# VH-VL binders against Putative bifunctional riboflavin kinase/FMN adenylyltransferase (ribF): the designs that were tried, part 19

Target 1, 179 residues: Putative bifunctional riboflavin kinase/FMN adenylyltransferase (ribF), of Geobacillus thermodenitrificans (a4it50)
Amino acid sequence: MKVHEANQGLTLPGSVVAIGAFDGVHQGHQAVLRQAVERSRQLGVESVAYTIDPPPRCRFQGSRMLTTLQEKLDRFAVLGLNHAVVAHFDERYAARRVDAFIRELTALNPREVIVGQDFRFGRNREGDVALLRRHFPVRIVQTVCCADGQRISSTRIRELIERGEWEQSTVLLGWPLSS
Short names: E, the ipSAE of ESMFold2; O, the ipSAE of OpenDDE; V2, 0.75 times the mean of E and O plus 0.25 times the DockQ between their complexes.

## First folded at step 12 (VH-VL; framework fv_iratumumab)

Design r3 (from p1 with heavy chain L101F, light chain A50K; at its last look DockQ between E and O 0.91; V2 from the best seeds 0.82)
Fold by OpenDDE, look of step 12:
Structure r3 (fold): chain C 179 residues (1-179), chain A 117 residues (1-117), chain B 107 residues (1-107)
Amino acid sequence: as target 1 above (179 residues)
Amino acid sequence: QVQLQQWGAGLLKPSETLSLTCAVYGGSISYYYWSWIRQPPGKGLEWIGYIYHSGSTDYNPSLKSRVTISVDTSKNQFSLKLNSVTAADTAVYYCARDWGFYAFDIWGQGSLVTVSS
Amino acid sequence: DIQMTQSPTSLSASVGDRVTITCRASQGISSWLTWYQQKPEKAPKSLIYKASSLQSGVPSRFSGSGSGTDFTLTISSLQPEDFATYYCLQYDDYPWTFGQGTRLEIK
């Protein structure tokens, strides 16, 4: 897997792009990423994981980061992604207009964009799937739930870890816990 | 095709508030940014600020303290207010469709605003 | 702010001439440069976007080139309707800023 910095000149003749913070690369994230890999193979193009680091909750709310950037990238590689694009998430990035993000994605020539159900982007989270669909074909991956019917989320995993629920956290992650 | 039409008072006295409105025809105001640009007589162009249909705005630092841009999605319009005008604010004001890939690609017809005592 | 230095301020040319206008940014702006044509008492009209992409409906005699800090607008064979004022605009970073303009007059 090739790793790129956002807006550093990566251009592709075509791609399938999965977008998300992907903190922890838990089972819900894996569903999105696996979909991108599968679709890229079907379409004969390369797969891209577009991710932000640090995660917004970590940057602005001081939440515990579930995975380091390197761990995240390693897991992307295991899942078969061809490229990872990493955007540095700070105040400037958070303040970007929605069209700046669209402009950035355009360079990847997305044949399809894969996102989670609650995906938002741009300043004040003004960008949504409806906006993306005006510019790219977009596939929404359904939320992945655990055995008890609850949504698998980074937030829940953080809470479990904080409570010392290691086995449950590992199950939701789908990976060993980072030490 | 999308067209912009603008209107507002053209003659002001110093310290008054400039008020202009731009209406979008042939398309929705949604999913685009909308900007105001001005041009003093015989001079170049200056970006004033933009608004997104959600109400998110940003302004040129040179005018930020005096500028307010608003949007009315129900009327498919957006407006410009510039407080405490002086002779330096005399210009033709343009509204324009604003998108990061194309910049300003559709313009209103312009509104001459003259500030004179 | 990013300053755009446009040159020349004015030039005279004849129909059929090749005309070149340049715009220099105070810092790198990638390819986020647009060229506008403005005729008297009219709003500017977009000619070239993203430094080199021809706007829809614009004659092929117009072309743009450049990246980073130096950009050029070229009219390969000047036509009577091309006499106007031309502006460059950087839209890489806010505030978006225009060049001072180039007035193209009949020689």
Scores: ipSAE 0.896, ipTM 0.943, lowest interface PAE 0.6, mean pLDDT 95
Fold by ESMFold2, look of step 12:
Structure r3 (fold): chain C 179 residues (1-179), chain A 117 residues (1-117), chain B 107 residues (1-107)
Amino acid sequence: as target 1 above (179 residues)
Amino acid sequence: QVQLQQWGAGLLKPSETLSLTCAVYGGSISYYYWSWIRQPPGKGLEWIGYIYHSGSTDYNPSLKSRVTISVDTSKNQFSLKLNSVTAADTAVYYCARDWGFYAFDIWGQGSLVTVSS
Amino acid sequence: DIQMTQSPTSLSASVGDRVTITCRASQGISSWLTWYQQKPEKAPKSLIYKASSLQSGVPSRFSGSGSGTDFTLTISSLQPEDFATYYCLQYDDYPWTFGQGTRLEIK
């Protein structure tokens, strides 16, 4: 797997791009990332995980990261991604016009872009899936639930870890805990 | 075929407010940035500012204290106001579509605004 | 702000000549540069975007090249309708900025 900084530019003749913070690369993230790998093989192009580091909640709200960046990248590699594009998240990145993100994605020549239902980007969160669909084919992934119907999320996993519920947090995460 | 048409008063006295409107035909104002650009007679081009359909703006720092750009998505229009004009504000003013792939790819016909004493 | 400097400021040429206009950026802008043509009392017209891509409907005698800081607009065989003022614009980083213009005059 090749790792790139977003600001240094990667150009591909074609790709399938999954976008997200992917904190922890939990079971829900794995479903998204595996779809990107499978779709890229069907289309004869390379798979890309476009990810933000640190996650916005960690940067602005002090939430603890579920993984280091290197642990996240190692998990992408285990899932079979060809590339990871890492965007450094800070106030400057958060203030960019929406077309700055569109330009970065366009260099990857996405045959499909895979995002979550509530994906937003750019200054004032003005970028949305409707904007993405004007430029790329977009697949929206649905919320992944555990057997009891609860949503799998980084927030819930973090809460379980804080309560010391290690076995349940590991089940939702799908990887051993970092420490 | 997207086209821009612009209008507004062409002769002002010092300290008045310049006001121009640009209408978008053959396409939607949504999901693009929209800029105003001016050109003093015989001189080069100067960017004034932009607006996104959400109402978010940014302005040239040299003009920021005097400039307001507004959008009315229901009329498919956006507008420029420049307060407290002087003779230095005499220029042809253009509206333009603004997008990061093609830069300013569609322009209005231009409006000459003259500021006299 | 990124400063754009065009050369020459003005240029005289004859129909059929090969004409070259240069634009230099004060810092790297990758390939995010557009060339415009402007005739008297008319709005600028986009010729080239992203340094080298020809805009729809623009004759193939126009071409652009360069990346980083140095960019060139070339007219391979000048036609009577090409006498105009030419501007570059960088659109890599905000605020976007124009060059000062190059006036192409009939000799």
Scores: ipSAE 0.691, ipTM 0.835, lowest interface PAE 1.0, mean pLDDT 90
ESMFold2 (binder alone), look of step 12: mean pLDDT 93; pTM 0.939

Design r4 (from p1 with heavy chain G27D; at its last look DockQ between E and O 0.96; V2 from the best seeds 0.79)
Fold by OpenDDE, look of step 12:
Structure r4 (fold): chain C 179 residues (1-179), chain A 117 residues (1-117), chain B 107 residues (1-107)
Amino acid sequence: as target 1 above (179 residues)
Amino acid sequence: QVQLQQWGAGLLKPSETLSLTCAVYGDSISYYYWSWIRQPPGKGLEWIGYIYHSGSTDYNPSLKSRVTISVDTSKNQFSLKLNSVTAADTAVYYCARDWGLYAFDIWGQGSLVTVSS
Amino acid sequence: DIQMTQSPTSLSASVGDRVTITCRASQGISSWLTWYQQKPEKAPKSLIYAASSLQSGVPSRFSGSGSGTDFTLTISSLQPEDFATYYCLQYDDYPWTFGQGTRLEIK
């Protein structure tokens, strides 16, 4: 897997792009990423994981990071992604217009964009799937739930870890616990 | 095809407030940014600011303290207010569709605003 | 702010001539430059966006090139309707800024 910095000149003749913070690369994230790899193979193009680091909650709310950037990238590689694009998430990035993000994606020539439910982007989270669909074919991956019917999320995993519930957190992650 | 139509008072006295409105036809005001640009007679172009349908705005630092841009999604319009005008604010004002890939690709017809005592 | 410097400020040319206008940015702006044509008492018209992409409906005699700080607008064979004022615009960073303009007159 090739790793790229956002807006550093990566251009592709075509791609399938999965977008998300992917903190922990838990089972819900894996569903998005696996679909990107699968669709890229079907379409004969390369797969891209577009991710931000650090995760927004970690940057602005001081939440515990579930996965280091390197661990995240290693997991992307295991899942079969061809490229990872990493955007440095700070105040400047968070303040970007929605069209700046769309402009950035355009360079990747997305044949399909894969996102999770409730995906938002850009300044004040003003960008949604509807806007994205005006410019790219977009596929929304169904929310992944655990055995008890609850949504698998990074937030929940953080809470489990904080409570010392290691076995449950590992199950939701789908990977061994980091560190 | 998308068209912009603008209107507002063209003659002002110093210290008054400039007020212009731009109506969007042929497309929704949603999913695009909308900017105001001005051009003093015989001079170049200056970006004033933009607005998104959500109300998000950004202004040229040179005018920020005096500029307010607003949007009315129900009317598919957006407006410009410039307070405390002086002769230096005499210009043709343009509204324009604003998008990151194309910059300003659709323009209104322009509105001449003259500030004179 | 990013300053855009166009050259020349004005030039005279004849129909059929090859004309080049340059625009220099005070800092790197990647390829986020647009060229506009403006005729008297008319709004500017977009010719080239993203430094080298021809706007829809614009004649192929217009072309743009460059990246980073130096950009060029070229008219391969000047036509009577091309006499106008031309502006470059950087839209890499806010505030977006225009060049001072280039007035193209008939010789």
Scores: ipSAE 0.878, ipTM 0.932, lowest interface PAE 0.6, mean pLDDT 95
Fold by ESMFold2, look of step 12:
Parts: C-alpha cells; sequence; structure tokens
Structure r4 (fold): chain C 179 residues (1-179), chain A 117 residues (1-117), chain B 107 residues (1-107)
C-alpha cells in the first residue's frame, strides 16, 4: 500500500475512493473500505482510502483516538487498499472551500466515490453528497449495526472503553484494542 | 451555456453606496462560488469577494469593512454593495463564476461605476 | 497573499511572430494558474486553465506551460485579433490574485 499526503497531488488514471476519518477502522468502516476494494477490482482500477488525521472530534473536542495514524494505515493495508491519502486536519483544513476537496478528488479520477450516510465536508459543512454527485459517481454505504441493534461508531466504542467494557468494545471494533 | 448579466447604478457621489446585481442564466446559482472583481480604468484586476449559495462569504481585506455580497437563490441572483464610496472606487465591476477547477471562467458584461467629485 | 509578477509589462510584435509572456508566483502554486485575454471595454476571456489546459474554443496557437512558480503563455504565430492585454491569475490559495498585466501591441 502506498501512503500519500493530500497536498502531494497524487494523480491516478482511475480509482475507487472511500472517504472518512476511519478512527479505529471499526466494523462499520471496514464495510466501506471492503466495498472500495471490491469495486476497484471489478472496475480494474486502484482503491484509495482518503482519510483525515487527526479525526475531527479528537482535534476539536479532545476525544481519545482509537488508533494512531500508523495503526490506522496498517489496518487499511490488511484490508487490501492500494493507496491511502492522508489529509492533515486542522483549522485551515476545516475552513477550506468545498471546491478544494473536489479538486483533490478530481486528480484521482474516481470511477466511484464511497461515503457513509450524512457525509459532509468543507467550511461550515457546506459540501454534501449532492455536490459530490455533480462531479463523481457516488455510492453511499448504509449504517452498520451490531447484533443488539446499536449503531457501530467510534463514539460508542470510545464510551465503552472509558467504562472498561473491553469485550464489547473489541467486538464493535473488530481488532484488538491498542495498548 | 451559462451567461451572467449584471446591472445597477453607474454614477454615484462620494459617500453613497454602490449596488450591483448579477443574474445567472443557463445554470443554477447553487454549487458554485460567485465573485465580484473590479478594474479601475486603465489598470489591473482586483478581486472583491465571493459568496456561496449558503450565504457564506469572504472578502478582500482591503475592502472588507465596506463590502457586502448577498445571494437570492429564488431569483438565481447575487449582489454587491460597497459603502461610502470615493473616487478611488471608480472602476468597471464584473461578476464571475468562481470554481476551483477553472478559476473565473464565466464573466458578466461589466458595469462601469463612476464616483464623481 | 501570493504575488503574481508578469513579464514583460508591455511588448510590441508583428503578425506572425512567436510571443512569450511569463508569470512568476511568490510561492509555489503547483499548476493552479489561468491565463486571460482582455480587449478594450470587454470582460476578460479565459484562454488556459490549470497552467496548460486549453479552454474550449481557444485556438491551438495559444499554449501554456510551467508549474511551481514560473509559468509561460505562448502564442506560436500572432494573429491580428491577438493584440490585447493578457493577465495571469493564481487560484491555488485564497485570495486568488492577478498579475499586473501584459499589453501586447502591434508594431
Amino acid sequence: as target 1 above (179 residues)
Amino acid sequence: QVQLQQWGAGLLKPSETLSLTCAVYGDSISYYYWSWIRQPPGKGLEWIGYIYHSGSTDYNPSLKSRVTISVDTSKNQFSLKLNSVTAADTAVYYCARDWGLYAFDIWGQGSLVTVSS
Amino acid sequence: DIQMTQSPTSLSASVGDRVTITCRASQGISSWLTWYQQKPEKAPKSLIYAASSLQSGVPSRFSGSGSGTDFTLTISSLQPEDFATYYCLQYDDYPWTFGQGTRLEIK
């Protein structure tokens, strides 16, 4: 797997791009990432995980990261991604116009862009799926729930860890907890 | 085939407010940024500011205290107000489509605004 | 702010000449540069975007090159309709900024 900074200007002749913070690469994230790998193979192009570091909640709210950046990247590699593009998330990145993100994606020549429900981007969260669809084919991956009906999310996993609920947090995460 | 048409008062006295409107034809105003640019007679081009359909704006710091750009999505129009004009504000004012892939790729016809003495 | 400096400020040329206009950015802007042509009392017209991509309807005698800080607009065989003022614009980072212009005059 090749790792790139977003500002390095990776250009591909074609791709399938999955976008997200992917903190922890939990089972809900894995559904998105595996679909990107599968679709890229079907289309004969390379798969890309576009991710941000640190995750927005960790940067702005002090939430605990579920993984280091390197651990997240290692998990992408295990899942079979060809590329990871890492954007440094700070106040400047959060304030960017929506077309800055569109510009970055355009260089990847996406045959398909894969995002979770309620995906937003850019200054004041002004970018949405409708805007993406003006430029790229977009596939939305639906929310993944565990057997008890609870939504799998980094927030839920973080809460379980804080309470010492290690067994349940590991089930939702789908990886051993970092130590 | 997107086209911009602009209008507004062209002769002002010092301290008045410049007001221009730009109408967008052939596409929705949504999902692009829309900018105003000006050019004093015989001189270069100066960016004034932009607006997004959400109402989000940014302005050239040199003009920020006097500039308001607004959008009316129901009319597919956006507008410029520049307060407290002086002779230095005499220029041709252009509206333009503003997008990070193609820069300012579509321009209005221009409006000469003259601020008299 | 990123400053854009054009060279020359003006030049005189004859029909058929090869003309080169340069634009220098005060910092790297990758390839995010557009060239405009402007005739008297008319709005600027986009010629080249992304440093080297020819805008629709623009004759192939126009070409752009460069990346980073140094950019060139070339007219391979000047035509009578090409006498105008030319501007570069960087659109890498806001605020987007124009060069000061280059007047291309008939000899």
Scores: ipSAE 0.729, ipTM 0.857, lowest interface PAE 1.0, mean pLDDT 90
ESMFold2 (binder alone), look of step 12: mean pLDDT 93; pTM 0.949
ESMFold2, look of step 13: ipSAE 0.682; ipTM 0.831
ESMFold2 (binder alone), look of step 13: mean pLDDT 93; pTM 0.948
OpenDDE, look of step 13: ipSAE 0.797; ipTM 0.907

Design r5 (from p1 with light chain Y94E; at its last look DockQ between E and O 0.89; V2 from the best seeds 0.76)
Fold by OpenDDE, look of step 12:
Structure r5 (fold): chain C 179 residues (1-179), chain A 117 residues (1-117), chain B 107 residues (1-107)
Amino acid sequence: as target 1 above (179 residues)
Amino acid sequence: QVQLQQWGAGLLKPSETLSLTCAVYGGSISYYYWSWIRQPPGKGLEWIGYIYHSGSTDYNPSLKSRVTISVDTSKNQFSLKLNSVTAADTAVYYCARDWGLYAFDIWGQGSLVTVSS
Amino acid sequence: DIQMTQSPTSLSASVGDRVTITCRASQGISSWLTWYQQKPEKAPKSLIYAASSLQSGVPSRFSGSGSGTDFTLTISSLQPEDFATYYCLQYDDEPWTFGQGTRLEIK
């Protein structure tokens, strides 16, 4: 897997792009990423994981980071992604207009963009799936739930870890806890 | 094809408030940014600020304290207000659509605003 | 703020001449630069966007190049209708800023 910094000139003739913070690369994230790899193979293009680091909640809310950037990238590689694009998430990035993000994605020539449910982007989270669909074909991956019917989320995993429930956390992550 | 038509008072006295409106025809104001730009007579261009269809705004720091841009999606219009004008605010004011790769791709016809005692 | 230094301020040329206008950014702006043409009492018209992409309907004699901090607008063979004022615009970071302009006059 090739790793790129955001806005550093990566250009592809075509791609399938999965977008997300992917903190923890838990079961829900894996569903999105695996679909990107699968669709890229079907379309004969390369797969891209577009991710932000640190995760927004970690940067602005002080939440615990579940996965280091390197761990995240290692897991992307295991899942078969061809490229990882990493955006440094700070105040400046968060303040970007929605069309700035659209411009950035355009360079990747997305044949398909894959996001999770309730995906938002850009300044004040003004960008949504409807906006993305005006520019790219977009596929929304359904939320992955646990056996008990609850949604798998980074937030829930953080809460479990904070309570010392390591076994449950590992189940939701889909791999052993790294820290 | 999308066109912009703008209007407003062209002659002001110092300390008054500049008010201009720009109407979008042939297309929706939704999912675009809309900017105001001005040009003093015989001088260059200056970006004033933008508004997104949702109401989100940002202004040039040089004018931020005096500028308000608003949008009325029901009328497919957006407006500019500039408070406490002086002679330095005399200019042709343009409304424009700005988006993505293209920056300002559609312009209004311009409105000359003269500030004189 | 990003400053755009445009040069020259003015130039005289003849029909058929090759004309080059330069714009330099005070910091890297990737390729987010647009060139505008403005005629008297008219709104600016977009010629080139994203540094090198020709706007629809613009003659092929216009071209743009550059990235990072240095950008160039070229008119390969000047036509009578090309005498106007030209501006560069960076739209990489707010506030968006224009160059000072280049007035292109007939010699």
Scores: ipSAE 0.771, ipTM 0.894, lowest interface PAE 0.7, mean pLDDT 94
Fold by ESMFold2, look of step 12:
Structure r5 (fold): chain C 179 residues (1-179), chain A 117 residues (1-117), chain B 107 residues (1-107)
Amino acid sequence: as target 1 above (179 residues)
Amino acid sequence: QVQLQQWGAGLLKPSETLSLTCAVYGGSISYYYWSWIRQPPGKGLEWIGYIYHSGSTDYNPSLKSRVTISVDTSKNQFSLKLNSVTAADTAVYYCARDWGLYAFDIWGQGSLVTVSS
Amino acid sequence: DIQMTQSPTSLSASVGDRVTITCRASQGISSWLTWYQQKPEKAPKSLIYAASSLQSGVPSRFSGSGSGTDFTLTISSLQPEDFATYYCLQYDDEPWTFGQGTRLEIK
């Protein structure tokens, strides 16, 4: 897997791009990323994980990351991604116009862009799926739930860890807890 | 083809408010940024600010305290107000479509605004 | 604010000449630079976007090159309709800023 910084301007003749913070690369994230790998193989193009580091919640809310950046990237590689594009998230990145993100994605020539429900981007979260669909084919991945019907999320996994529910947190995460 | 047409008062006295409107024809105002740019006679170009259809704006710091850009999506129009004008604000004012890959690719015809001394 | 400096500020040339105009940014702007042509009493017209991409309907004698801080507009064989003022614009970081212009006149 090749790792790129967003500012290095990776250009591809075609791709399937999954976008997210992917903190922990939990089982919900794995569903998204595996779909990106499978779709890229079906379409004969390369798969890309476009990820933000640190996750916005960690940067602005003080939440602890479930993984280091390197651990996240290692997990992408295990899942079979061809590329990871890492964007540094700070106040300047968060204040960017929505078309700055569109410019970055355009260079990857996406055949599909895969995002979670309620995906937003850009200043004041003014970028939405409707805007993205004006430029690219977009696939929305639905919420992934565990057997008891609760949503798998980084927030829930953090809560389980804080309560000492180690075995359940590991099940939802799908990896050993961060070293 | 998208076209921009602009209008507003062309002669002002010092301390008045400059007010210009730009209408978008042959396309929607939504999903683009829309900028105002000015050019004093015989001089270069200065970006004033932009607006997104959400109402979100940003302005050149040199003018920020005096400028307001607004949008009316129902009329497919956006506008510029510049308060407390002086002779230094005499310029041709342009509206333009503003989108990241292409920058300012479609321009209005220009409006000369003269501020008397 | 990113300062954009064009060189030369004025240039005289003959029809058929090869003309180059440069633009330097005070900091790196990647390839986010557009070249405009402006004739007297007209709005600017886009020629080159993203440093090197030719705008639709613009003759192929126009070309752009460069990245980072140093950019060039080239007219390979000057035509009578090319006498105008040329501006670069950076659109990498706000505020968007123009170069001061290059006036291209008949020799």
Scores: ipSAE 0.662, ipTM 0.834, lowest interface PAE 1.4, mean pLDDT 90
ESMFold2 (binder alone), look of step 12: mean pLDDT 93; pTM 0.949

Design r6 (from p1 with heavy chain H53W, light chain L54R; at its last look DockQ between E and O 0.91; V2 from the best seeds 0.81)
Fold by ESMFold2, look of step 12:
Structure r6 (fold): chain C 179 residues (1-179), chain A 117 residues (1-117), chain B 107 residues (1-107)
Amino acid sequence: as target 1 above (179 residues)
Amino acid sequence: QVQLQQWGAGLLKPSETLSLTCAVYGGSISYYYWSWIRQPPGKGLEWIGYIYWSGSTDYNPSLKSRVTISVDTSKNQFSLKLNSVTAADTAVYYCARDWGLYAFDIWGQGSLVTVSS
Amino acid sequence: DIQMTQSPTSLSASVGDRVTITCRASQGISSWLTWYQQKPEKAPKSLIYAASSRQSGVPSRFSGSGSGTDFTLTISSLQPEDFATYYCLQYDDYPWTFGQGTRLEIK
């Protein structure tokens, strides 16, 4: 797997791009990332995980990261991604115009872009799936739920860890807890 | 195919407000940024500010205290107001489509605004 | 703000000449530079975007090159209609900024 910084001008002849913070690479994230790998093979192009580091929740709220960046990248590699593009998240990145993100994605020549249901981007969250679909084919992946119907999320997993509920957190995460 | 046409008063006295409107034909104002740019006679180009179709704006710091850009999506138009003009504001004013892939790729025909006496 | 410096400020050349105009950025802008041509009493016209991509309808004698801080517009065989002022614009980061212009006169 090759790792790139978002601002380094990576160009591909074609790709399937999954976008997200992917903190912890929990089982819901794995569903998205496996879809990207599967679709890239069907389309004969390379798979890309476009990820944000640190996750926005961790930067703005001080939430604990579930993984280091390297641990997240290692998990992408286990899942079979060809590339990871890492965007450094800070106040300047959060204030960018929506077309800055479109520029970065355009260089990857996406045959598909895969995002979660409530994906937003850019200054004041002005970027949405409708804008993204003007430029790329977009696939939306539904939220993955656990057996009780609750959403699998990084927030839920962090709460379980804070309460010391290690076994349940590991089940939702699908990996050993970060060391 | 997409074309910009602009209009507004061309002669102003000092302290008046410059007001220009730009209309988009052959395409939609939605999902783009829209900019105003000016050029004093015989001089270079100066960016004034932009508006996103949803209403979000940003302005050149040198003009920010006097500038307002507005959009009316239902009319497919956006506008510029510049308060408290002086002779230094005499210029040709252009509207332009503004997008990070192509920069300013479509321009209006230009409006000469003269501030005298 | 990113400052853009064009060279030369003015240039005289004959039909058929090869001319080059340069633009230097005060910091790296990757390839996010556009070249404009402006004729008297007309709006600027986009020639080259993304440093090297030719706009639709622009003659092949116009080409752009460069990345980072140093950029060049080349006219390979000057024609009488190429008399104009040429501007670069960086659009990597806001505010987007123009070079001061290069006036090209045909001898």
Scores: ipSAE 0.694, ipTM 0.841, lowest interface PAE 1.1, mean pLDDT 90
Fold by OpenDDE, look of step 12:
Formats: structure tokens, sequence, C-alpha cells
Structure r6 (fold): chain C 179 residues (1-179), chain A 117 residues (1-117), chain B 107 residues (1-107)
């Protein structure tokens, strides 16, 4: 897997792009990423994981980061992604207009963009799937739930870890806990 | 094809408020940014500010304290207000559609606003 | 703010001439530069966006080049309808800023 910095000149003749913070690369994230790899193979193009680091909640809310950037990238590689694009998440990035993000994605020539159900982007989270669909074909991956019917989320995993629920957190992650 | 039509008062006295409106025809105001630009007579162009269709704005720091841009999606219009005008605000004002890839790609016809005592 | 220095301020040329206008940014703006043509009492018209992409309907004699801080608009063979004022615009960072303009007159 090739790793790129956002807006550093990566251009592709075509791609399938999965977008998300992907903190922890838990089972819900894996569903999105696996879909990107599968679709890229079907379409004969390369797969891209566009990710943000640090995760917004970690940057602005002081939340515990579930995985380091390197751990995240290693997991992307295991899932078969061809490229990872890493955007540095700071105040400036958070303040970007939605069209700046669209402009950035355009360079990747997305044949398909794959996101989670609650995906938002741009300043004030003004960008949504409807906007993306005006510019790219978009596939929404359904939320992945655990055995008890609850949504798998980074937030929940953080809470489990904080409570010392190691076995449960590992199950939701789908990976061993980072040491 | 999308077209912009603008209107508003063209003659003001100092300290009054400039008010202009721009209507979008041939397309929806939704999912675009909309900007105001001005050009003093015989001079260059200055970006004033933008509004996103959902209401978020950003203004040129040089005018921020006096500028308000608003949008009315029901009328497919957006407006400019500039408070406390002076002779320095005399200019042709343009509304425009802007987008990250193209910048300003569609312009209104312009509105001359003259500030004179 | 990013300052755009456009040159020359004015130039005279004849029909058929090759004309070059330059724009320099005070800092790197990648390729986010647009060239506009403005005729008297008319709104500016977009010619080139993203430094080198020609807008739809714009004649092939217009071309843009450059990246980073230095940009150029070229008219390969000047036509009578090309006499106007030209502006560059950076839209990499807010506030978006224009060059001072270049007035192209008949020699």
Amino acid sequence: as target 1 above (179 residues)
Amino acid sequence: QVQLQQWGAGLLKPSETLSLTCAVYGGSISYYYWSWIRQPPGKGLEWIGYIYWSGSTDYNPSLKSRVTISVDTSKNQFSLKLNSVTAADTAVYYCARDWGLYAFDIWGQGSLVTVSS
Amino acid sequence: DIQMTQSPTSLSASVGDRVTITCRASQGISSWLTWYQQKPEKAPKSLIYAASSRQSGVPSRFSGSGSGTDFTLTISSLQPEDFATYYCLQYDDYPWTFGQGTRLEIK
C-alpha cells in the first residue's frame, strides 16, 4: 500500500475511494473499506482510503485515540487497500469549504465513493452524501451492529476500554487491542 | 443555463446601508456558494464575501465588520448589505456563483452604487 | 492575505501578436488561479481556471500555465475582440484576491 499526504499531487486515472476517520478501524470501518476494495476490483481501478488524522474527536474533544496512524495504515494494508491518503486534521482543515474537499477528491477520479451512513465533511459538517452524489457516484455502507443489536462505533469502543472491558472492545474492533 | 439578475438602490448618502439582491434563474441556489465582488470605477476587483446555500458565510477581513450576506432559498436569491457606506464604497457590485474548482464562473450584470453627499 | 502581482499594468499590441500576461503570488497557491477577461461595462468572463484549464467556449488561442507562485496567460494570436482588461484571481486561500489587472490596448 502506498501512503500519500492529502493534496500532495496524487492523481489516478480512476479509483474507488473510501472516506472516514476510521479510528480503530473497527468492524464498521472494515465494512466500508472492504467494500471499497471489492468495488475497485470489480471496476478494474485502484482502491483509496482517504483518512483524517488525528480523528476529530481526539483533536477537539480530547478523546482517546484508538489506533495510531501507523496502526491504522497497517490495517488498511491488511484489508487490501492500494492507497492511503492522510489528511492532517487541524483547525484549518476543519474550516475548509465543502467544495475544497470535492476539489481534492476530483484529483483521484473517483469511479465510486464509499462512506458510512452518517458521513459529513467540510466546515460545520455542511457537506453530506447528497452533495457528494452531485459530483461522484456514492455508495453508503450500512451500519454494522454487534450481536446485541447496538451500533459498533469508536465512541462505544472507547467507553468499553475506559471501563476495562477488554474482551468486549476487542470483539467490536475485530483486531487485537493496541498495546 | 444558469443566469444571475441583480438589483438594488444605486445612489446612497454617507452612513446609509447598501442593499443589493441577486436572483438565480435557470437553476437552484442549493449546493453552491454565492459571492459578492465589487469594482470601484477605473479600478480592480475586490472580493467581498460568500454565502453557502445553507447559510454559512465568510467575509473579506477588510469589510467584515460592515458586511452581511444572506440567502433566501425559497426565493432562490441572496443579498448583500453594507453598513455605514462612504465614498470609498462607490463601485460596481457583482454577484457571482463560486465553486472551488472554477472560482467565479457565473456573474450578474453588475450594479453601480454611488455614495455621494 | 495573498497578494497577486500582475504585470504588465498595460500593454499595446496589434492583431496577430503573441501576448503574455504574468501573475505572481506572494506565496504558493498550487494551481488555484483563474484568468478573467473584462470588457467595458461588462462583468468579468472566465477564460482559464485551475491555472491551465480553458473554460468552455473559450478560443484555443487562450492558454494558461504555471504553478506555485508564477502564472502566465498567453494569447497566441491576438484578435480584435481580445482587446480588454485581464485579471488573475487566486482562490487557494481566503480572502480570494485579484491581480491589479492588465489593460490590453490596440497599438
Scores: ipSAE 0.864, ipTM 0.929, lowest interface PAE 0.6, mean pLDDT 95
ESMFold2 (binder alone), look of step 12: mean pLDDT 93; pTM 0.945

